VH-VL binders against q9umr5. Designs and how they scored, part 260

Target 1, 268 residues: q9umr5
Amino acid sequence: SYKPVIVVHGLFDSSYSFRHLLEYINETHPGTVVTVLDLFDGRESLRPLWEQVQGFREAVVPIMAKAPQGVHLICYSQGGLVCRALLSVMDDHNVDSFISLSSPQMGQYGDTDYLKWLFPTSMRSNLYRICYSPWGQEFSICNYWHDPHHDDLYLNASSFLALINGERDHPNATVWRKNFLRVGHLVLIGGPDDGVITPWQSSFFGFYDANETVLEMEEQLVYLRDSFGLKTLLARGAIVRCPMAGISHTAWHSNRTLYETCIEPWLS
Key: E = the ipSAE of ESMFold2; O = the ipSAE of OpenDDE; V2 = 0.75 times the mean of E and O plus 0.25 times the DockQ between their complexes.

## First folded at step 11 (VH-VL)

Design ph15 (framework fv_nofazinlimab; at its last look DockQ between E and O 0.65; V2 from the best seeds 0.69)
Fold by ESMFold2, look of step 11:
Structure ph15 (fold): chain C 268 residues (1-268), chain A 122 residues (1-122), chain B 112 residues (1-112)
Amino acid sequence: as target 1 above (268 residues)
Amino acid sequence: QVQLVQSGAEVKKPGSSVKVSCKASGGTFSDYAISWVRQAPGQGLEYLGYIIPIFGTANYNEKFKGRVTITADKSTSTAYMELSSLRSEDTAVYYCARGGYDSYDYEPFDYWGQGTMVTVSS
Amino acid sequence: DVVMTQSPLSLPVTLGQPASISCRSSQSLVYSDGNTYLYWFQQRPGQSPRRLIYKVSNRDSGVPDRFSGSGSGTDFTLKISRVEAEDVGVYYCMQGTKWPFTFGQGTKLEIK
């Protein structure tokens, strides 16, 4: 039988968005128990990411306990950061495939087509001012805001992303790395036509340098220092990169070709 | 010149609700923290919560969570604080305040509204 | 919640003499970025509060230089080198390091 699948949604999202993904799983892997978590819906997705991690942790524990052979995670957009933190903080997780659907794994820096309804004026050059303060860090967007022109502020003020990336020293870094490395596969999905994740290569642990030139995962300091295990995972053959063009941010979980190519093979 | 103008005094019965407005003028609105603070007669300051209007949601002090709602209307540059299930101990002056930037750093409580007296009496 | 404790709660002072107000936090106020988010406010009778000092020791524009802030970690002080009649009011410290942000109970400064 197939391992249970746990689905974690993104910013301003809800469990209904995954109805097509559920249909695809049922057709190709009948009998799979799929749970789409309905926590932190809509505006609640702006709650601090550590608060969300705590809530999702409480929800996944009983599911994992009932599935001693393991589970899979499919985590969309902001939800991919929640899931990566879960893999770090849970000593006892049994996740085989962590499938990251267009998630800002190295952070976000940009005004994008899908965020303009929220931020109708230019946001990205100014947001660091409030995001890198205790007031801003109480909102999820600021927890993974990564301004490449104010990297010193990011490294010191980020209460979430800089910690789970191992970019700032903290007492749990060794344990978090150990826990993260217990994942079977890390499946990275994203593409150039996403329109929201900026740069889109953040979904593959790429990000801007100070000149807004994208450096790929293997050029990132967190990879080179193996701060939380990316180099180790890549060397094991445990990282799967599945880029796909032509998919907008809201379509990743409703595209059959994407599912068949990038998701289905990892739902053993 | 930034100004914060609050709505007028209110007299309320226990168990009812009150909604105080805070209109900003003379500056920008969306990317500042708009804070709500209250002061009971002869007492100190209590922080209720704050909103950053560009995100459209607020952080609440857990002491008041479940009874306080903070919102903002970017089109009118107005923040609102609503307190429900009023008790006599909610009698206080309610202030709004906006932050500002010192050079590149964000700093809270640059500008204060004039205060709104809310009296809860049966 | 971080508890902010002010001392004294009542401070009668002779005009022209110095005044000192202590503020102690239940936890370190040093944030991960190295800053200490400790603020001082003045509330004159019948008025809204006014920020005097931000981040421990930085004086706001228009605040007289007789006001100064100092301290680190958990122990902070507001000093008035020479009290003037317009300094009457209540002084509050506030921490902005850990949500929920909290105020001290206030120190009422009075002229003897």
Scores: ipSAE 0.694, ipTM 0.864, lowest interface PAE 1.6, mean pLDDT 90
Fold by OpenDDE, look of step 11:
Structure ph15 (fold): chain C 268 residues (1-268), chain A 122 residues (1-122), chain B 112 residues (1-112)
Amino acid sequence: as target 1 above (268 residues)
Amino acid sequence: QVQLVQSGAEVKKPGSSVKVSCKASGGTFSDYAISWVRQAPGQGLEYLGYIIPIFGTANYNEKFKGRVTITADKSTSTAYMELSSLRSEDTAVYYCARGGYDSYDYEPFDYWGQGTMVTVSS
Amino acid sequence: DVVMTQSPLSLPVTLGQPASISCRSSQSLVYSDGNTYLYWFQQRPGQSPRRLIYKVSNRDSGVPDRFSGSGSGTDFTLKISRVEAEDVGVYYCMQGTKWPFTFGQGTKLEIK
C-alpha cells in the first residue's frame, strides 16, 4: 500500500484548490489516503506562522500515528514554510518525502502583481518598515519577508524565517536541525515563470545578495554553515531539485506534467 | 492636521451587536495601523485589536473570544469595530487610535479619536 | 499575557513638586530588534488619552521637557520634574512588545 499523503495549502487557499492534485494521485496511486488539511483557510492564512505550525501539528500527529511506515507531505507556497517549521519542531515525525511546491523557502522580496494586490499603497522597498516590527510580525507574510537591503533588521526582527533557518542564534537550533534531518527526501519544486515567488530561486533556497544578485543554495550562509541541515541532506543525496518553466504560481498543484515529473516519483 | 472622528454614542440591549466607525482625515490611511481600545467607566484601558489596512485583516485580543471584528474601508479612510453578543460589562468608551507600526519613524497612538460611549443595558 | 503593574495608583502632589510613577512588566519588554516598546499615556479628565513617551524615553512633540521616561527590561519610570495644574489626570504605561499589548492600571495624579 502507498503511504498517506498530507497536503498543506498556501496563502488564501482552500482544499478546493487541490482537487486536480487529488485526482492525479488517485489515478496514479490508487488507494492512497490523501488528507488536505482544512486549517487557516482564506484570511486566516495571515495568522502568525508559528500559530499555524501548532495548528497543523495537531492535525498531522494523529495521521502520522496511524501510518507507522511513514507519510508524504505536499506543501504549497506559504505551506512549504509551515511544513519545514513543522518538521523542525517535531522530534518524532515520520515524513518520507517532503515536497515543497513553489514555496518561498528562503523568503520573499517581490513586488509582483500578487503583492501589489496585498500591498496596494506600499512599495517593496518600504515593506521592511511594516514587517520588521512587533505589529507586522503578527502576520504570516511578514514572517518570511526577507529584505536583502535590510539584513540586520531581518536577522533581528524576523520571528520565523530567521529562526527556522538558524540565521539567528536560538536555544532550539541544534534540536530543530536534528528533527528536520529525519526527513527522507526534500523535494524542491519551482520555476522561473511562477510570477509570485520572488526571486523564484527562493523555492530552491536561492536568494538575493545585497546587490540583488541571486545566489544559489550552495552559496547561502545557511548552507555553508549547515545551520538547519541543508548541507547534510545534500551530501546524503536527500535533496531533489525539480525546476519547471511555463508554470504560473496558481497552477503548480494542477499541472499534470509537473505532477508526473516532480511529484509522482516521490509518492511511493 | 490628522483627525480621527468616531461615530456617536450607542445604547444597546444585551445580546445585540454594535458597530463603531472611525474616520481618518488629514493624512494617509493605509500606511498606518488603526488600534481599538476601550475604557469602562472609572476603569483603565484595554486593547481590543488593531488593523493594518493594507493587509486587509486585523489582529485581535483573544480575550474577546471572537466577538470583536475590526475592518477597514480604504476608499473612505474609515475603520470599524464591531462587538457582538454584548454584555453589561461591555459598557465603555471605545477609542480608535492611529499609529505607525515600524521601529523607526512610525509609532503607535499618535492620534486618537474622541471616543464612542457604548452603553449596554436591559 | 504580559502584566503591567503601576505604582502608585493614586498620586497626590503639591504644585511645583516632582512626581514619579513606576511601571513594572511581568517579563522583559526588549524586542528581538533591541528596542523596548514601552509607552506612557496621559488622560486628562473628560479627554482621550494622549501619548507622552514612546520606547521608554522618547518624548513626543509638544510634550513639555518636564516629562521624562526611563528604565530598562522590566522596570520603567515616568517623572515630572515640576508638576503643574494641567498635569492632573490618569497616566498609563503600555507595552507594545508582545501581543496582546497591555496597559498598566493607571495612576491618578491629583493636586493637593
Scores: ipSAE 0.699, ipTM 0.867, lowest interface PAE 0.9, mean pLDDT 93
ESMFold2 (binder alone), look of step 11: mean pLDDT 89; pTM 0.916

Design ph16 (framework fv_nofazinlimab; at its last look DockQ between E and O 0.81; V2 from the best seeds 0.83)
Fold by OpenDDE, look of step 11:
Structure ph16 (fold): chain C 268 residues (1-268), chain A 122 residues (1-122), chain B 112 residues (1-112)
Amino acid sequence: as target 1 above (268 residues)
Amino acid sequence: QVQLVQSGAEVKKPGSSVKVSCKASGGTFSDYAISWVRQAPGQGLEYLGYIIPIFGTANYNEKFKGRVTITADKSTSTAYMELSSLRSEDTAVYYCARGGYDSYSYEPFDYWGQGTMVTVSS
Amino acid sequence: DVVMTQSPLSLPVTLGQPASISCRSSQSLVYSDGNTYLYWFQQRPGQSPRRLIYKVSNRDSGVPDRFSGSGSGTDFTLKISRVEAEDVGVYYCMQGTKWPFTFGQGTKLEIK
């Protein structure tokens, strides 16, 4: 039998968005038990990410307990960060494939058309002021806002991304790394035509330097220092990178070709 | 200069709801947090919650158990605070306040509204 | 929740004399960025509160230099070097480090 699949949605998302994904899984892997977690839907997805991590943890623990052979995680957009943190704090998870579906794994610093209503260009340059404060960090968006021009503020004020990345020292860094390394495969999915994740390479742990030049995963300090296990995972062949062009952000979970190429191979 | 003008005094029955408005003028609206604080007669200050208008949602003090709803209309630069299931102990002056920034830091409560008295009585 | 405790609650002062208000938090107010988000507010009779101090010791524009804030960790103090008649009112400390943000009980400053 196939391992159960747990799906975690993104910002302002709901389970309905994954109806096509469910169909694809059912067709190609009949009998698979797929659970789309209906937690923190809609505006509730703006709750602090650590709060979300706790909620999702409570939901996945029973599922994992009933699946001793392991489970697969499909985590979309903001959900990918939630899942990474989840795997970092759980010392007994049994995740085989962690599929990060167009997630801002290295943070967000975007002002795309999709986000213009939320982040006008003029505000993007100033968002660091409120986001890197106690007031801002109560919202999920600020938890992974990564301003390359204010890296010091990010490192010191980010209450989520900087911690799970091991970019700021904390007492749980070693344990979280150990826990995350329990994953069988890390499948990173994203693409240049996403239009939301900025830069799109963030889905592959790439990100801007101080000059807004995109550096790849292997050039990042978190990789070089192996702060949460990326270097180790890559070395043992556990990281899969699946870039795909021509897919908008809201279509990653509904594209059949994407599913067959990047998701299906890892649903065993 | 930035000004916050709140709606007028309200008299409400127990169990009803009240919605107080706070209109901002003289500055930007979307990227500043609007905080709501209340003060019962002769008592101290209590933080209800705050909204960052661009995010479209508020952060609430759980003490109010979901009775408070804070919203913002960016088109009119107006924030709202609605309190439902009113009780006598909800009688208070309700204040809105907007933040500012110093250099790279955000600082709340730079500007205050004049306050709105809400009286809950049978 | 973080409990903010002010002392004294009532502060009668002679004009021209100094005044001191203490504020203690139930836990450290140092945030991850190294800042301490402790604020002082003044509320004159019949008026809205006014921010005097932000982040422990930074005086807002327009606030007289006779007002000063100090402290660290869990213990903070607001000082008035020479009390004036216009200083009559209630003073509040507030922590903005941990949600929900909380106020002290207030200290009522009166002229003897």
Scores: ipSAE 0.914, ipTM 0.964, lowest interface PAE 0.5, mean pLDDT 95
Fold by ESMFold2, look of step 11:
Structure ph16 (fold): chain C 268 residues (1-268), chain A 122 residues (1-122), chain B 112 residues (1-112)
Amino acid sequence: as target 1 above (268 residues)
Amino acid sequence: QVQLVQSGAEVKKPGSSVKVSCKASGGTFSDYAISWVRQAPGQGLEYLGYIIPIFGTANYNEKFKGRVTITADKSTSTAYMELSSLRSEDTAVYYCARGGYDSYSYEPFDYWGQGTMVTVSS
Amino acid sequence: DVVMTQSPLSLPVTLGQPASISCRSSQSLVYSDGNTYLYWFQQRPGQSPRRLIYKVSNRDSGVPDRFSGSGSGTDFTLKISRVEAEDVGVYYCMQGTKWPFTFGQGTKLEIK
């Protein structure tokens, strides 16, 4: 039988968004128990990410307890950050595949097609000032906003991303790294036509330097210092990169070719 | 110059709802926190919550959970605060306020509305 | 919630003399970025509040230099070096470090 699958949605999202993904799993892996977590839906997805992590933690514990052989996580967009934090804070998780589906793993910096639609004003040039304040950090977008032109502000004010990346010292860093490293596989999915994740390489732990040149995962300080285990995972052969062109941000969970190529092989 | 103009005074019965508006003029609206604070007669200030209109959602003080709804209409530069299940202790002046920026810093309560008296009387 | 405690609650002051208002928080107001989000507001009779001081010690534009803020951690002070008749009103401290952001009870300053 197949391991249970837990699905975590993204920003402004709900469990219904995954109906096609559920269909694909049912067709290829009949009998798989799939749970799409129905928490922090819609506007509630803007609540602080640590609050979301706590709520999702409480929801996954009984599912993991009933599946001692392990579970898989499929985590979409903002949900991939929630899931990565879960893997760090849970000392008893039994996740085999962590499937990160177009998630801003190194942060977000962009006034892109999708964000322009949601926010019709220029967000990119102004957002760092409110995001790097206690008022802004009460909203999930600001928890992973990563302005490459104000890196000192990011490093010191981020209440979430700078911590789970180990970019700022904290007493739990060693334990969180140990917990995260218990994952069987890290499957990174994303692509250049996403239109929302900016830079799209954030889904693969790439990000801008101060000149907005994208540095790949292996060029990032968090990788080089192995701050939360990326270098160890890559050396272990546990990181799978599955880029795919031609998929917009809202289509990742409803594209059959993407599912068959990047997701299905990891749902043992 | 930025100005915040609030709707007029209201007299309400216990158990009903009130909705106060706050219209901003003379500046940008969407990327500031618009805060709601109240002051009962002869008493101090109490923070109800705030909205950053560009995100389209508010952050609420748990004391008012389920009773306060804060919204914003970017097209009219107007924020709203609705308080339901009114009680006599909700009698207060309700203020809106907008933050401001200084270099790299966001600072709260740069501009204040004139206040809206809400009286809850049986 | 972070509790903000002001002292005194009532402050009669002789015109021209100094005044001092204490504000104490139930926990440190130093945020992860090293800033202390402590604010002072003045509310004159019949008016909306006005911000005087932001981040402990920074005077807003148009605030007279006789007003000063100081403090660190959990203990903060607003001082008026020479009280004038126009200073009559209620003064509030507020913390902006931990949501929900909270106000002190207020200090009513009066000329005796």
Scores: ipSAE 0.768, ipTM 0.901, lowest interface PAE 1.2, mean pLDDT 91
ESMFold2 (binder alone), look of step 11: mean pLDDT 89; pTM 0.917

Design ph17 (framework fv_nofazinlimab; at its last look DockQ between E and O 0.90; V2 from the best seeds 0.87)
Fold by OpenDDE, look of step 11:
Structure ph17 (fold): chain C 268 residues (1-268), chain A 122 residues (1-122), chain B 112 residues (1-112)
Amino acid sequence: as target 1 above (268 residues)
Amino acid sequence: QVQLVQSGAEVKKPGSSVKVSCKASGGTFSDYAISWVRQAPGQGLEYLGYIIPIFGTANYNEKFKGRVTITADKSTSTAYMELSSLRSEDTAVYYCARGGYDSYGYEPFDYWGQGTMVTVSS
Amino acid sequence: DVVMTQSPLSLPVTLGQPASISCRSSQSLVYTDGNTYLYWFQQRPGQSPRRLIYKVSNRDSGVPDRFSGSGSGTDFTLKISRVEAEDVGVYYCMQGTKWPFTFGQGTKLEIK
């Protein structure tokens, strides 16, 4: 039998968005128990990410307990960060494949058309003022806002991303790294035509330097220092990078070709 | 200069709802957060919640158990505070306030509205 | 929730004399960024509150230099070097470090 699949949605998302994914899984892996977690839907997805992590943890623990052979996680967009944090705080998770589906794993610093309604163009340069404050950090978007021009503020004020990345020292860094390393495979999915994740390389742990030049995962301090286990995972062949062009952000979970190429191989 | 103008006094029956408005002028609206605070007669200040208009949602003090709804209309630069299931203890002056920015970050309560008296009585 | 405790609650002062208000928090107000989000507000009779101090010791524009804020961690103080008639009102401390943000009970400053 196939391992159960748990799906975590993204910002302003719902379970309905994954109807095609469910169909694909059912067709290629019949009998798979797929659970799309209906937590923090819609505007509730703006709740602090640590709050979301706790909620999702409560939901996945019973599922994992009933699946001693392990489970697969498919986590979309903001959900990918939730899942990474989840795997960091759980010392007894049994996740085989962690599939990060177009997630801003290294943060967000964008004002694309998709986000213009939320972030006017001028906001990209100014959002650090409120996001890196106690007021801003009560919203999920600010929890992974990564301003490359204000790295000091990010490192000191980010209450979520900087912590799970191990970029700021904290008492749980070693344990979280250990927990995260329990994952069988980390499958990173994203692409240049996403239009939302900015830069799109964030889905592969790439990000801007101070000059807004995109550096790859292997050039990041979190990798070089192996702060949460990326270097170790890569060394053991546990990281899979699956870039794909021609896919918009809202289509990652509904594209058949993407599914067959980047998702299906890891659902066995 | 930035100014916050609130709606007029309200008299409500228990169990009803009240919606107070706060119109901002003289500055940008979406770049800041609007806080709502109330003060019962002869009492101190209580934080209800705040909204960052660009995010479209508010952060609430859970003490109010979901009775408070804070919204913002960016087109009119107006924030709203709605309190439902009103009780006598909800009688208070309700204030809106806007935060500002300095070189170090966001600072709340730079500008205040004049306050709106809400009286709940049978 | 973080409890803010002010003392005294009533403060009668002679004109020209100094005044001091204490504010204690039930837990440290130091945020992850190293800042301490402690604020002082003044509310004159019949008026809206007015921010005097932000982040422990920074005076807002227009606030007289006779007002000063100090403290760290859990203990904070607002001082008025020479009380004037216009200083009559209620003073509140507020923490903005941990949600929900909370106010002290208020200190009523009166002229003897």
Scores: ipSAE 0.900, ipTM 0.956, lowest interface PAE 0.6, mean pLDDT 95
Fold by ESMFold2, look of step 11:
Structure ph17 (fold): chain C 268 residues (1-268), chain A 122 residues (1-122), chain B 112 residues (1-112)
Amino acid sequence: as target 1 above (268 residues)
Amino acid sequence: QVQLVQSGAEVKKPGSSVKVSCKASGGTFSDYAISWVRQAPGQGLEYLGYIIPIFGTANYNEKFKGRVTITADKSTSTAYMELSSLRSEDTAVYYCARGGYDSYGYEPFDYWGQGTMVTVSS
Amino acid sequence: DVVMTQSPLSLPVTLGQPASISCRSSQSLVYTDGNTYLYWFQQRPGQSPRRLIYKVSNRDSGVPDRFSGSGSGTDFTLKISRVEAEDVGVYYCMQGTKWPFTFGQGTKLEIK
């Protein structure tokens, strides 16, 4: 009788990465229908995030239609941004738990061990130059790149993150907020030993100020203005923060303690 | 200073494929857009796609219906464009070009290769 | 796709006289950042193209000051204040605001 679970993967990822998570769900919630969406795999995960959102929307619609009691989303890394956009653009979503598994919800500003082959030098200070251009915005990494030292460029050039965060005005802002607020719970998971998400507090809607000091969710303008519903969700008791130390970026979906502590309680 | 040197002219049969190389020298290329543009004889310019080598993937013009593959090798500073299922209408000079950065940010097409003539004939 | 329409397509000019090339887009080229990604290129006979002007009106290094660009929104112009023999070639506008980025058909400038 468990609600179906839909899993959305991250950058350079595929459905095989979630085999342990699937095992955990099967052991603790037998009979749960779990679908790992096999779209935009590998290098296709670098396609523009709005293109990915459209493709994932088409895949989730029939699953949600067959489950009138609701579904859960488990969305990993870049996939958490895709899922948050889905919740905003879908008037008809029936998501109960949105489980954000180490996702860069306020953006990314770092060249880390996981992505060093993409960023082999200290490129974070220079990437804004191409990312905040029409050429760069055709790639997913640039869609959520958030350079705290060039915030004006971010706010004006971001084709994705600044919009879904309500940081730049657009005609759909009110409707997107209404849609997002239909989610039952927002479960935020991440930790200081992630090694990729930079700052790791982005997974909890924290982010750098201009001095690279991390400000937490409640200090962010998007929270204070309630731009897409974070303040409203927190006031409802619908936000769950589940930080866990000692987990590297590629291990979030293969750690049983993490699953039992942070994920299992929300898979009703 | 920056120089883009392309591979030599090619003559191909319809239905085959061609792979053109573009080697950059006199600067870095990994964090620029490396673009591919073609020009049929006596005709205008047509944008095929571009790669930002640091991301390792390309953005393609849908007009070519998945027939174009653009890649880059950062270790050799070389970009490649492969066009498959060749037709006589693909006869053209194929150019690579690299962008640059100015005070305002990124700008395309700072430097151009010499062009590679690809002739498709039966 | 954004359609870029140039006029005239053929431009015979007398040496020393001014020339003007029009470029019109099927939609606004103003990007979300407020920039207008409109470019002009020159292709001399037998050569690769060369960028002349970026973002509407900014002249590239080494481009003579007799070349100027102007316009906004959907209508743009390249002007040559006094045509010289070396200016013979084909001129293209290009938009870089909306992928796929597209070129105009070209304007062939010839000395008559």
Scores: ipSAE 0.812, ipTM 0.921, lowest interface PAE 0.9, mean pLDDT 91
ESMFold2 (binder alone), look of step 11: mean pLDDT 90; pTM 0.918

